Miniprotein binders against q56419. Designs and how they scored, part 90

Target 1, 326 residues: q56419
Amino acid sequence: MEGRTLEEVQEEVFKRHGVLVPKKELEDLAKALEEAGLLLTEKVEARLKEEEEKLKRERPMRLAGLSYPEGEREARAFLEAFRASYPGEGEEARVLLMPHLEPSRVPEVYGAALAALEKTPPPERIYLVGVAHRPLKEKAAALPVPFQTPFGPALPDLPALQALDALLPFELFNTPLAFREEHSLELPLFFLKGRFPEARVLPLLVARRSPELGEALKVVLRDFPGLLVLAVDLSHVGPRFGDTPLTRTLAEEARRRDLGFLERLAEGEPEAALAFLGANPTRIDGVEVVASLLPLLRERKGKVLAHRLDLEAPTLSAVGAGTLVL
Key: E = the ipSAE of ESMFold2; O = the ipSAE of OpenDDE; V2 = 0.75 times the mean of E and O plus 0.25 times the DockQ between their complexes.

## First folded at step 9 (miniprotein)

Design y4 (at its last look DockQ between E and O 0.04; V2 from the best seeds 0.00; counts 0 for: pae E 20.2 > 1.5, placed apart)
Fold by ESMFold2, look of step 9:
Parts: sequence; structure tokens; C-alpha cells
Structure y4 (fold): chain B 326 residues (1-326), chain A 107 residues (1-107)
Amino acid sequence: as target 1 above (326 residues)
Amino acid sequence: TEEERRFEELFIEAWELLYLGDESGNPEILKEAIRLFEEALKIARELGDHEREALVLAYLAFAYYELGDKEKAKEYAEKALEIAKEKGIEYVIWEAEELLFELERLG
């Protein structure tokens, strides 16, 4: 109907379908379509505003009853079961890399993170850096509100968040709606809050590499010491991610890429870890976070505690997950 | 172009049939709307028009939901959401997410 009169549309409908639709009926249809489009837009805008208003006060649990138990007592038992799935000892972490993949798929990897936390002095705060799965208005974002967990609310460290915001060349609190369904923060937070119930949190997302974030965090961590957590997954391979079905060769390459990346990080060589991946052919999830946080990772040596390339037989795909302490 | 005009004609007709089928509860009208939306989808893909593609996928998801075909409703809603998230088409994101939430709630 672009640039066409109702008479021209009427003629085209008759020529194409053999039905002569009166001009009034076409006019009524056009008005109905316009009204329906406006109403749909209004409903979406109202819903977005409603959700954004809720997020200005708190971020509710969205995965309770799905990925972890809702009740505190049951959640503590769940936490202990995950720790038991990793029979090894942890090491003290000043920086912890852990996954955000569905916990039941990689229980020993989350268990390794818990083992590391057992050896880690309780921090005043946790810098929790996840991967934005929704677009951000800037390279990175934070949401300065309580995040609900079965262990009580994880309170934001407002002074540290404000100090960070002041050092960045962009508004840090820029995309509240991106946090609504962001599992890369919620899933690790369950484990972190369960082990450090008194720690405050800086919930951060990275969409695109931000060297300025890393430099700012280096300054903020000096005055606001705490635990830095990189909540990232590793390789993503197979049809779910745009590849052919997973082969042994592709799985072996994904595992080699994951381990090579983690080992170079463990040697305190984050630039070498990124260079090792090149164009990132197995789509390691953590590259933008690591690239942002280079100043905090350089020369910090540590150990890979666990790794699994989780094979998804129904989708013929795989996702890598690891636990690294620095 | 001629293909863009063809898309608009199919979409308008399919949308009217969807409205009528939803109001009447008549599954044969819903099925006809689906056929026309599927034809419109082919055209949107040939044009490389991601917004038109996402929109049609969202309406296909709704049409299948009203028809009672939860599997196809989920399939089309997920496809619509994928494109809409990549291209930042907010109204499709919200509608697709709401439909997927309703489908999960019903089991």
C-alpha cells in the first residue's frame, strides 16, 4: 500500500484473487491494522517501563525452581552437593574464573569453584563480571540494586560502584533491562552468595571489550579490595552455534582451545591467551571479559582446577566450562 | 519493489484472517492465515529484510499458539526472538518472550 491509492489496491486485489473488495472495506482494514499496530507498540512500551521500574529497586530471582532450589534450606543442601561433586582441594583465589552454564550440566566445575572459595578469606565485596547476552547501550554496564537469592539479597556495593562510574568515559548504569534475564550473573551469584553471605556485590556486564573498564577497576580495587570473579563460559561448538554436527575433531579442537586459553591465563599471560585464540573459531565466551580486564590479569599466576566440554547429545553441540584460580 | 508489495498484500490478508480466526475460534481460518504468513516469510527471507522476517515469525508463533500447536508456537517464537535480539527489534522481543513464558507456564 506504499504510495498506492485504495483504488489501485482494490484493482490489484481483484486481478490477483478475483474478489472485488469495496473501497470502504479496504479503508476499514487499513484503519484496523493501524490501530492494532499502535496498540501492540503501546503494550510493549508499557511492559518495558513496568519491568524497568521494578529493576530500579531490585533484581528478582528468575531461575529459582529451574536451575537451583527456591528455599534457603534446600538451596544450602544443593550447594553442599555441588561441593561434593568435586572431591579435590581448592586453592585461595584473588581472581576466580567460573562458568555461567547450567549448573547441573557441569557439577564438578562449580564444585571446584566452591572448593576455591573454601580456601579464600571472606571478601568485603565481589566484583562479579558476566557476559551480556542482551545488547548494552555502552561497552559495559552495572545494575546498582539488590539481587535476590535463596540466601537473602546480595546487596550492591554502592560506594565502589559510584567510584567505578566516576572513572569511566560513559554512564555505567546504562541498560537496566539487560539484567532482567541475565543468567551469567544469577547462576554464579547463587554459589558466591551461598559461601560469602556478608559480601557486597558489584554486578557487571561486558558486551564489547572495554580497556577503560579494566583500568578503572584496577583503581577501584585499590581502595575497595575484593574478590574478582569472571563468570564466563568457554568454547561453543556444534549446530546450536552455527556449525555442522559435533565431530570428534571439532570437540578435540574445542578442548584444546579451552585448555590453552586457561593455561595461558594461569601463567599470568592474558594477552598470549587472547592471541592463542586468534579469530576465536570455537567462540570462547570469555574473550571480551578477559580483553577488558587485562590490567587485572597480567602477571597473576594460578591454576586450572577443573574443565569440562559438556556434550549435548540432543543438539549435537558442546559448551566448555572451567574453573581457574589466580 | 514487486516483492515488497507482494509481502504487504500477503501480510495484510493473513493478519485479517488471524484476527477473524482468533475471534471466531475457527481453526480452518487460523490454518489459512498460517499458510499466508508462511508465504510472506519466504518473501521476507528472499529480501533479507530482518524486521519483516521477525515480525512474520512472531505472528506465526501467535497463530500456532491459538491453534493449540505448542511445539510450532515455540519454534517460531524462538526464531523470532533470535532475529529480534540480534537486530534490536524491541516490540518483537517482548511479544516473543511473553509467548515463550506462557508456553513454559502451561508445560
Scores: ipSAE 0.000, ipTM 0.152, lowest interface PAE 20.2, mean pLDDT 85
Fold by OpenDDE base, look of step 9:
Order: structure tokens, then C-alpha cells, then sequence
Structure y4 (fold): chain B 326 residues (1-326), chain A 107 residues (1-107)
């Protein structure tokens, strides 16, 4: 059997399923499966096909019981505990920037988001924009299906999603498998659904900066008003991310970058925020999302409610998280 | 066989969780990945499949490394390497040696 190259497998998976599997991961899996005498292509394809078919109906929870409680009662207690971890009061948000990092690592940052949501009138819909940690066929994507949560399904706003798709130069409903395990949507959605159970959701992912997305959303928001949520993390520094172990100097630089970014956003200067990062040496996660949403962030003044650079002690690495209301 | 099918299912799921855990920063996801790999490891051993065994051991080593458990990472990497060298499994040899090198560099 003429051994298909990994590139051929990747192309085939992309052609058949519209999913770009990260080359390195695919290579590792392919090699692993090959070494195990497993025909990678057929089984992975079959599984991906099955998962894709499921995603036509709903997006199940992936992190229930791992990152947050599966049961509604326990989930509500979880929300209350996170809210309690932030001692301050929130402000009304039209735009909310919040993390998608593991909640237990930055509880007060999520608490600050909840505090802001307490001061926010229940929106009809939530535009939830996450970061694609998996490749997308296009610069951005949406999944127009219910997302399961402990509080019930988060229902999609199909009319608003369709309006958005119509304004984009590419197909918005692409790469459904990228949503399957995307925590940048699932984790924020837990908090959002818990606070606003009746809100419809537009789950969006950004892989690369798409100015078209921001312009399109600006138009859509006129006819379909709602809360815009940017689910993004900040700096990623340390050995896990290719740096030396966290030092005082590295931590100070990460904090400087994070806060400088957030403060400029709070001043309504998103272009200045991006310019401030330059080559983004501390790897702020939210850059492509912010770059895509510039039209929605310009001239909006707000407030940084919380920030944390959380140390992962076992790996001597750290991740920045923040909450901003605009 | 049913055992081989079960191994494949466990391995793929564990691998997916390993990736998700690394990206999300949730150690509980990594622990779940480890649990599934351990189940896969049992199956590989029951089958007498040294290739599958060595592969799973290498991924366990990586998972423990991502958790920051350098001791277990080293232990599993060494076990993987031993089997892989004996059986001539080049990919696992490379992965295990790379991980051991990183462990030495960080230690």
C-alpha cells in the first residue's frame, strides 16, 4: 500500500472534512498510529466524519466535570464562588474582554467578568468571539448549532449569523470540527449562559486577523444588537512557550505588555494597543481577535477590572489573563 | 480484534485530551489523558504488542512532562526507549530521546 504522505493525509482530511489538522499534531498522531500499525487515515476519517455529523445538531460539552461542574446545581455554586473571588463591583459592558484560560487558574478574573455581567442588562444575543487553537479553512468561522452547558443549551441566533455570513467575502460556516473541543468558546460560554440563560449566542472563532469580520459585525450589530465578548488570553511566557523559566524580568515584561495592551483598549485605541505589542514577543493570545474587531473597539472607553499573570509552577511558565469592559 | 479497537479508541481520545489539556492549561484534562493512556497501556501489554506499548509509554512520558512531573516523565520515557530500542521502533526512540534530552536540559 503506497504510504500516503502526511501532507496527502492532511489534504485529504481537509478536502473531505474541511478541517486543517495542525501538521505537527497530525504528524505526531499519524506517526503514532503508523507505529501502532493503525491505518490513521481510515479511522481518523471515520471518527471525524461521525463527529462532524454530530456537530450538525449540537456541540456537546467537552470540559464538563474537568473545568466546571456538569450538574446545574453545582455549576451555580461554581459561578457564585467565582463571583465571590472578585471583591469589586463591575460596570455595564457593551464589550467584554474576558479570559478563556482554565478558570481555576484565574478565578478573580472570571469573577470580574461576572461582576460586569451583573451590571449589564440581559442582552438578546451574545457575540462570543474566541481564538481558534486549531486551523480554520477561513480566517474566521461560526458554528450555528446549540452549545450544551450545565444551564441548558445556548441557542444560536440564526438570523444574525445568516446576516453576518451574507456580509463576509468567505463562507462563515466553515471548519465545524474546529469547534468540537475549542475551550476559548466553551469556558466563557459557561459563565455567560449562567448569567444570561435566555440570550442567544453567535459562537465565532478567529484564526487570523479578519478586518472584514469587524466591518461585517459592525453592520450586523445595528440590526441585531447584543453584547460583544472577546474571549482571549494575554501573555504566554516560560518553557512551555519556548522561553526560559519565568524570572522577575520576564514576568514584569509580560505584565507590562498585558496591561499596556488592555489600557490602550480601555482608552478606545485598539490600533495603539496592537502597535504597542509590535512583534508580540510575549505571545498575547488575543491579538488576532482584536485586530479583527477594530471597528467595534475604536473610540470605546472602558475600564480594566482585573488582571493576573498566573504561574504554572510545575513548568515555570505563566499565562496572562484580564477582564476589560468597554 | 475488539481489544485492538478499544486500544485505538482510548489512544485517540487520550491524544485529543492531551492536546486540549496543553492548550487550555487545565491539568485535570492532562490527568484524564493519562488515565486513558494507562488503560491503553494495559491493553497493549495484554496483547503482547510491544510497539503499542512503547508508543503509549512515550505519550505518557510527554503527558507527565506537560504536568511538570519530571520524575514520571523520565521514568516512562526510559521505559519507552528501552522497548523501542529492543524492537527497533525508530519514531519512539526519537521521541523518547528528545524528551529525555529536554528533561536533562531543564533539570
Amino acid sequence: as target 1 above (326 residues)
Amino acid sequence: TEEERRFEELFIEAWELLYLGDESGNPEILKEAIRLFEEALKIARELGDHEREALVLAYLAFAYYELGDKEKAKEYAEKALEIAKEKGIEYVIWEAEELLFELERLG
Scores: ipSAE 0.353, ipTM 0.724, lowest interface PAE 1.6, mean pLDDT 88
ESMFold2 (binder alone), look of step 9: mean pLDDT 83; pTM 0.824

Design y5 (at its last look DockQ between E and O 0.39; V2 from the best seeds 0.00; counts 0 for: pae E 16.6 > 1.5, SAP 72.813 > 70)
Fold by ESMFold2, look of step 9:
Structure y5 (fold): chain B 326 residues (1-326), chain A 107 residues (1-107)
Amino acid sequence: as target 1 above (326 residues)
Amino acid sequence: TEEERRFEELFIEAWELLYLGDESGNPEILKEAIRLFEEALKIARELGDHEREAAVLLMLAWAYYELGDKEKAKEYAEKALEIAKEKGIEYVIWAAIELLFELERLG
């Protein structure tokens, strides 16, 4: 109710439906919602406490059977199908930018990531940096537990995570519940673990620009070398994201913004990439991650392997995804 | 109580899938949430539990709203409102009216 009084709501209901809802009935409803909310809050808090305790031991698959197969054999076939969706060759990556959008929507973009991984020597560890879709207590967070996958658990690199935590001005292990439903880690991890089954993982989330994270990671990567993965999507345009319906013009602008951003990153110019976006009018998802990781992206040249702006026809909206190797 | 337990399990799982489907932009996750809500709806009807029935219809309306299916969202919200008015389920009346208001704003 956006600051509206009960009487204003009552008037609007009458105008739209021809039904007058008495003021007392609305007041009784508000009271019932408050009382139910208190009971629901206690139940929800107890349930969340239980889930938080489980997350201190492991992070289970949430998208098996929905976004990827649950069984290992089927999961390997799934990876091969995605690789086949990108007929080109990859290039070796020390930094990989890949999406976290639903894989079936952008199969060749994930295929391009697999192609890059084929050319990449197996790392000891993967720094997997996603975008927090739930609030974090700090600018960034990690969850130092095994993440389950169809290929077995992705084990955390505890020494590297502890080294990172020690360098930050905040506790890195701060918001376990934010990882429960975080697809920006789970979806890319499926592909990464499938290709590098022996690699340990640093599962990281960024909620807000954190320059201190990038500086700390630059130090940690010297002592704990590995593959840096930016698991980010690009433009978000259309009514689902607060725009007018998707037009050809809006789609063309979104593609231009996506590609301009990726191309500047590929030239080793992450500050120029951010400046190119300005106010970020197409809501490129990766800006907070890139802004946090500037020290790791500067002067690294590479190549854009794939891009798609994928249409959500029912919502008249679109999301961009890309694959970049540095 | 076993049927009530099963209803609660379905409802919570479906609600979590609705969140994941909306955040990921994956309509298949939203459709799975709908499938689970439909199973919960059958249980509520078998129990003769009009409050559970109206609540699930309201959640189905929100799930279809997130899918961008305005027609089905309206259909389910109106069914929820109809039951809630008949049975005096006040919090569902309020929530259904709010959703119907939002659907008209998007028209």
Scores: ipSAE 0.000, ipTM 0.273, lowest interface PAE 16.6, mean pLDDT 84
Fold by OpenDDE base, look of step 9:
Structure y5 (fold): chain B 326 residues (1-326), chain A 107 residues (1-107)
Amino acid sequence: as target 1 above (326 residues)
Amino acid sequence: TEEERRFEELFIEAWELLYLGDESGNPEILKEAIRLFEEALKIARELGDHEREAAVLLMLAWAYYELGDKEKAKEYAEKALEIAKEKGIEYVIWAAIELLFELERLG
């Protein structure tokens, strides 16, 4: 359209479809392409609208065949291999913090999560709280539809989701398109569904800290008990994230931040964990999730089962991942 | 046209994968994005659409950058820049120069 600034188009796409264009550089590129008419904004909008309509029925697998096997038999073998990668035993979890990083990068961390799940009685429902890597219209969101997995669909707990929505000062069921490609839910869900095939799921995303979410969930959990899962990564350091190439010093700082964060959570001191990070110079991913769930994490003692700072050699960057049981 | 439609479909899907691959940390997703962009590139060339060609080349440059293949990233960025300069595609010129600068900063 003649005369709209690229910002206006982005804002409109965001307002209409709740999809904010990716990282600034990709955003700038997408903007440039949109301005050039290469990305027919109208066609993109039409496609996004169609995808949004589909998301009213189900959330399809996006990462099947890429991050995990599509076939059930192969998927089960995948789970077993990941479990085998962690030599330890797990503990019963009421709260599980686990990664959402590409599983092949941190197999033993996912293995530790599986070990914990082995010691956990099958929950009736799983509150799966991921990180929104795309903007949300609200601080948090839920998608109340089946999520496809190799083990069959993960069905939503509609009564619990409705109860949660009723307690929030904002509409919980917002920004459905943010869920379409969100790996912070899909990857953990693979492991969770594989272990607990009968559990219903509450797929939740956090974009910004919402104390209201934690308070609401605390109430909902009384009437709708279940396993709380925080699907979060830890430090992001190196050139991909704006740092210099990974050095021993930078890696040590990332590990220190990760472990210091997890240990304080394990002690039942989530506020101390957040305070410890300060300005979060190593960019721990899970900060907004933890900040939102403080009421559920307070006074819960647990154990750090695994941690890894995984090097991405081609970019000399690293991402932290951990598994914590409470 | 059908070719233009196909190009757009490929480009959007590849772009989504590029984002997802970057965020997830899975290089296989980035490789799939590259595959789709390469298909889109073929279509752009068949159409003789230099603007679409330059745009896809730039996206390929970004994808290779995210994979950590600086040499290929540079190659594609330079190709994108060359076409964009020749055809006066300012937005591609700008983006390619930025990427080349970033590659130089990291090299």
Scores: ipSAE 0.247, ipTM 0.647, lowest interface PAE 2.0, mean pLDDT 87
ESMFold2 (binder alone), look of step 9: mean pLDDT 85; pTM 0.851

Design y6 (at its last look DockQ between E and O 0.03; V2 from the best seeds 0.00; counts 0 for: pae E 12.9 > 1.5, placed apart)
Fold by ESMFold2, look of step 9:
Structure y6 (fold): chain B 326 residues (1-326), chain A 107 residues (1-107)
Amino acid sequence: as target 1 above (326 residues)
Amino acid sequence: TEEERRFEELFIEAWELLYLGWESGNPEILKEAIRLFEEALKIARELGDHEREAAVLAELARAYYELGDKEKAKEYAEKALEIAKEKGIEYVIWEAIELLFELERLG
């Protein structure tokens, strides 16, 4: 935390993880650093080891009471309110693209996902593929443990996860700490578990494009059929992401790129969708996931159900979110 | 300070109204955004805050552009650019230049 104020660290943690860490907690850590540099490093390592061991047994809720209610009754009412935010009808999904942005910011986009789930026969399992916001040891990772939700634990599909691990040229289960605060799985999972309480889950993260992941998943899906969910956001524009403050022209470009990307995916042309973005100047979040999963997306036609480029007024920025069924 | 907080509240509200007015094409929303930006501009000037002043002038230029008043849009963009160049406020320089380019393209 050297060279930054505690306020700057607090703000950056909130920006990336949606968690406000009290100044006293940061002050306690800073004092520990000042007292014993080597001993602090050993104490931090021991704490991380303890957290890692806990994550080998379960992944607890981190956003309950912040992004969604902790209590089951309130959580179910919350879920239904989001469905009501999207007045349209869904379509059956074999593949669902949905956001992982804070739900209150894009209620109709999550509502469209719920509408699609209404038309989707309950799957035996859900392949939930999010975006790693912390480094992974490999291109992709999984955490084969129950994820807690207000609707009960989302149980892992251990046989499918073991089959996937066996097909990959890297260790799939070796970055449990990356899952500790990963909202790209937790936020979509709330909605998925609420609608499919009996489905098992394969909680997956992609850090860098992995063609081998897509090929392995295609094989695993033959023996272990289920719903594939891409939990990704779209454009990220404005000063929070290295741009000027959002202008009309930047917002129009971001929307055009979001919709052009989604529409090409809906045509069953994922390579064309990636080519359309080029260097990805609006930083569409889903690129690495789509690039990993090409074999599962080719020639699958579908429909874009919803899109919003949502404003972050305090940062003069915006983030795009969409719902696509294939 | 209290004046700085009041500026931020006005600026954020006006910025949201500008977006909504542009998105909907509703001139009454754009006019309200302008009113709030003009109030924010007065506060920025009383504070002697050149960055806030330049930022508000750039947003006023955009608001008048969307309202269809190309003459005021150009006036405010040039004022924003002048201050931003003098004080080294790079993001305002770029916003003002982009707007002036758009005005020439359409004209």
Scores: ipSAE 0.000, ipTM 0.331, lowest interface PAE 12.9, mean pLDDT 86
Fold by OpenDDE base, look of step 9:
Structure y6 (fold): chain B 326 residues (1-326), chain A 107 residues (1-107)
Amino acid sequence: as target 1 above (326 residues)
Amino acid sequence: TEEERRFEELFIEAWELLYLGWESGNPEILKEAIRLFEEALKIARELGDHEREAAVLAELARAYYELGDKEKAKEYAEKALEIAKEKGIEYVIWEAIELLFELERLG
């Protein structure tokens, strides 16, 4: 960085690699790299380019052995244990809202998702819509490559992805590096692939609300029917997220926001769900996804199967997770 | 050198895992990040590179902080600060001070 601003580096990385690295991440990485005497050197750029080239072929597991087992046998036992953690029965899903939080933190919520999937006929394809925790070049993106799982690769539905791209006013296949470590896709995909091994997948990320995405998907779903999955978390409260330590009052507010959001979705009133959150003071993760998918959520009635506000005791912070079937 | 290359690889991977661990809320990811940073730290020390050493120590401090281990976070932040002050590494000084301040605020 011989005299370059972080903005210039961000722009250069964006121009060269099509990746918008968050300024903060760039700041942290640039700082870490500057600190390591590693300027976002030709080497980091070369590595990012190499990783991008790899992502043209497949998306490897990043969380295998960390969040879930790498081996298929162990992975199946993992699924069974999670299913067992939810004592209830599921319902058939046309739309499934499920978390992407670390599974061990909210096992019964994932268990509820598995319970719903048990009652769901195997779909031909799964529209998996996650949250972009890294910046995207566009409001939304897709990665049209196989995603590796312990159960084998989740294969993309290329015809459906192409149909979706054709209906969007922006290039859908953007920012491939944003998918490299995106857990909002990888974690739910583990459960989905384990339950529906033959389903093709449309891995989608939303960075900002895109009404165009919902309208386009509504059209695509006519010709390419499938299960819609919203992989979203709920409230994020406490010091990790800029709040005071979790108190009873803060936890009650987070739960109120989470449940009020989910209940309105369950009633088929997604606009009311968004309106209920207002400025989203408890930082519900899934708001941009829901806002993008309004045409698909309207008038669909369903049921909240599970909810948890999980305390991270070391940081006195909490994250909400829920499972909703529509 | 090969050692410098290895350091860079470890550091970048560890940093990516640190971010992922923070975002996902998975402590095992943070532990893996810590493991890789510890390997990077070893290389930095073997190279006698105090700048790389201080940088890694600051990241370790952050990783332990995110993991909720305030004692280790403080220890590593103080070590980072000590080296950074001695060697005039301003960015690490700021990071270490910021983290130490945050530790005091939450303590």
Scores: ipSAE 0.331, ipTM 0.681, lowest interface PAE 1.9, mean pLDDT 88
ESMFold2 (binder alone), look of step 9: mean pLDDT 85; pTM 0.853

Design y8 (at its last look DockQ between E and O 0.03; V2 from the best seeds 0.00; counts 0 for: pae E 17.3 > 1.5, SAP 73.83 > 70, placed apart)
Fold by OpenDDE base, look of step 9:
Structure y8 (fold): chain B 326 residues (1-326), chain A 107 residues (1-107)
Amino acid sequence: as target 1 above (326 residues)
Amino acid sequence: TEEERRFEELFIEAWELLYLGFESGNPEILKEAIRLFEEALKIARELGDHEREAAVLAALAYAYYELGDKEKAKEYAEKALEIAKEKGIEYVIWEAIELLFELERLG
């Protein structure tokens, strides 16, 4: 393109397509590779355009065979095993907070989510709000296409999505490529679709806190009632996240913050939950999602069903996961 | 060339998997990324492309680091550094040194 440096084009492509912003070290390597033309070539751009065009029709499974079974029969057995991993009973959920971490790491937390879903009447639609691990053009985004699952496609609720878009000060349907490999939607959706095969879905991503999203959703939910699902992880501590190896003290702090956050949410005090975290030194993943959904979380009382701080032994790092019903 | 195209496809896919594996916390995804990087590495070597080779080696080093295999991470970082120094590939030199430093800090 006449007059732009390769770097400028690359930055624009990154901003436009929400391609790989790995954490700092990966980011630095990625930038270096991009500058070298190894990651962002004209061919890559062409491929990304093709993928974007495909995403106008459907979002294919990315994690089938990696995180969950591709086949329906095996997928059902997978669900049952996860449900079995949680010995308790669930409660009816109007709002469900559940993890998006690799399911095998926290099976009982997903099991608790399934237990809650067992006590929940089948919703007409599910508002599934995940975390954008890739950059978005706007604070939040939606992808209004079918999401493939082993249980068949999760169909979008187009009327509800359109109603939401109309109430937002920005274009909701932005950055489709950010959805291509976003596990924060795909993993929870597996469990949700398996339990509620007929529910339509509103797949939403939050990159940055958007109070407008919560206000808009509050209005939309009046005309388009459904289950709200927050697919968020909790603390991220250890070397993978810039800390020292996990110690008893660090683990206790992570648990304290996770549980303190969840309990305040369970009490219907989401602002207090956010305030409790302060600068969020243990890097609770769900902060921006919760901050965006405050109007929907206020005064709703519920229960923490499960929590785990899961150690990744090879890296001496840990990630918190929890299940909360409201 | 077809080989260069194949390299690019493998490298990009591997990189996407590396990121996804890191974010999702699934080590099997990281292993798949490594597999694809290894295939890309073979192509780079067949092409005699030292820049691509060094880049893949650095990526492999990082992938093994994310898996917690510090020994392999170190091995690949050192290999990347060696080629990068010889060929004057500055960005790989810096990345390899940074990773080696981090490995020493954690060791």
Scores: ipSAE 0.430, ipTM 0.756, lowest interface PAE 1.3, mean pLDDT 88
Fold by ESMFold2, look of step 9:
Structure y8 (fold): chain B 326 residues (1-326), chain A 107 residues (1-107)
Amino acid sequence: as target 1 above (326 residues)
Amino acid sequence: TEEERRFEELFIEAWELLYLGFESGNPEILKEAIRLFEEALKIARELGDHEREAAVLAALAYAYYELGDKEKAKEYAEKALEIAKEKGIEYVIWEAIELLFELERLG
């Protein structure tokens, strides 16, 4: 039934198989197939609507038992292990850049973030800005619901989120389903909630650079001070990402791009950091977030605490991750 | 070793074909990538190399996903996840979980 009439289908069946199927039987089959297709569509639509309604109330853990432990006691031990993997001291952060890469791949980078958090006075709220891995209806989005963690729910800062929404030229609460699988929020949040159990959260995603978001956040942070977290990864190089196989030269270039980017951010020069990347030849993941948040990054000096270009030997690929405090 | 070198050659070539097949939209290139991944999988299994085996299974899952065979993609992703969880191969865990979530969202 590839757009053919029933008579044409009947003729093809006869030609191929030597039997003539009555037109009525073909009509019944076509109707049954149409009904089955409509039923499948209805089930998919109902499931998507159900998932969307769930996300309007809370965002459940998706990676518990996979990327981090489900139980609170085990989760605290997990945090302790990550802190121990970074032997250095942290610095107080007003802005923290940390990865969203699988934690076990870059343990000292997450450990450096924990070290910074232990030097940081507990904030009333955390502005957690991740990278949308699914399309958003707008350049950026938020989900104003509790995010479940092994340490209890991370509660949304509704007044701050409402203030942010009111300042944007688009609806901030625009794509709940994009948050369903978003590890760029869930993985950093595990660490943040474990260290700051009382902090409320503004869970934000950037899909495309939004100068409007940065300007609005600058205003909101004056009335609702808190910790700004950029949950971003760095270089992505190798065949997994469309490159030639990872060579020492490519890896050295990726490290140089990562560190040059982070160091310029640490000098309070975010425009220079973006310019340094040019066409972004090593596909640093954080550029859209940094480009959105320029007003919040300018003139903030700080320090790069950790960096790793994590090698995936079987795939001959690598992903960079870093920890920066400003 | 010679077997490890042969695995690496097959795996790299298969990844390059997978990328080219996706970029061009040519399913025959994707099918060739799958053939090379299957050869690499056999070598990984003969070596008893669970990391290589899990990595190839994850690559096969992605290749079938790009080819549009959601059932095969799910099958290979679940196999990759099983091995990766048992052996603690974290990057494969991540990739398999992400692909399985994508397959669930698409239906």
Scores: ipSAE 0.000, ipTM 0.140, lowest interface PAE 17.3, mean pLDDT 84
ESMFold2 (binder alone), look of step 9: mean pLDDT 84; pTM 0.841

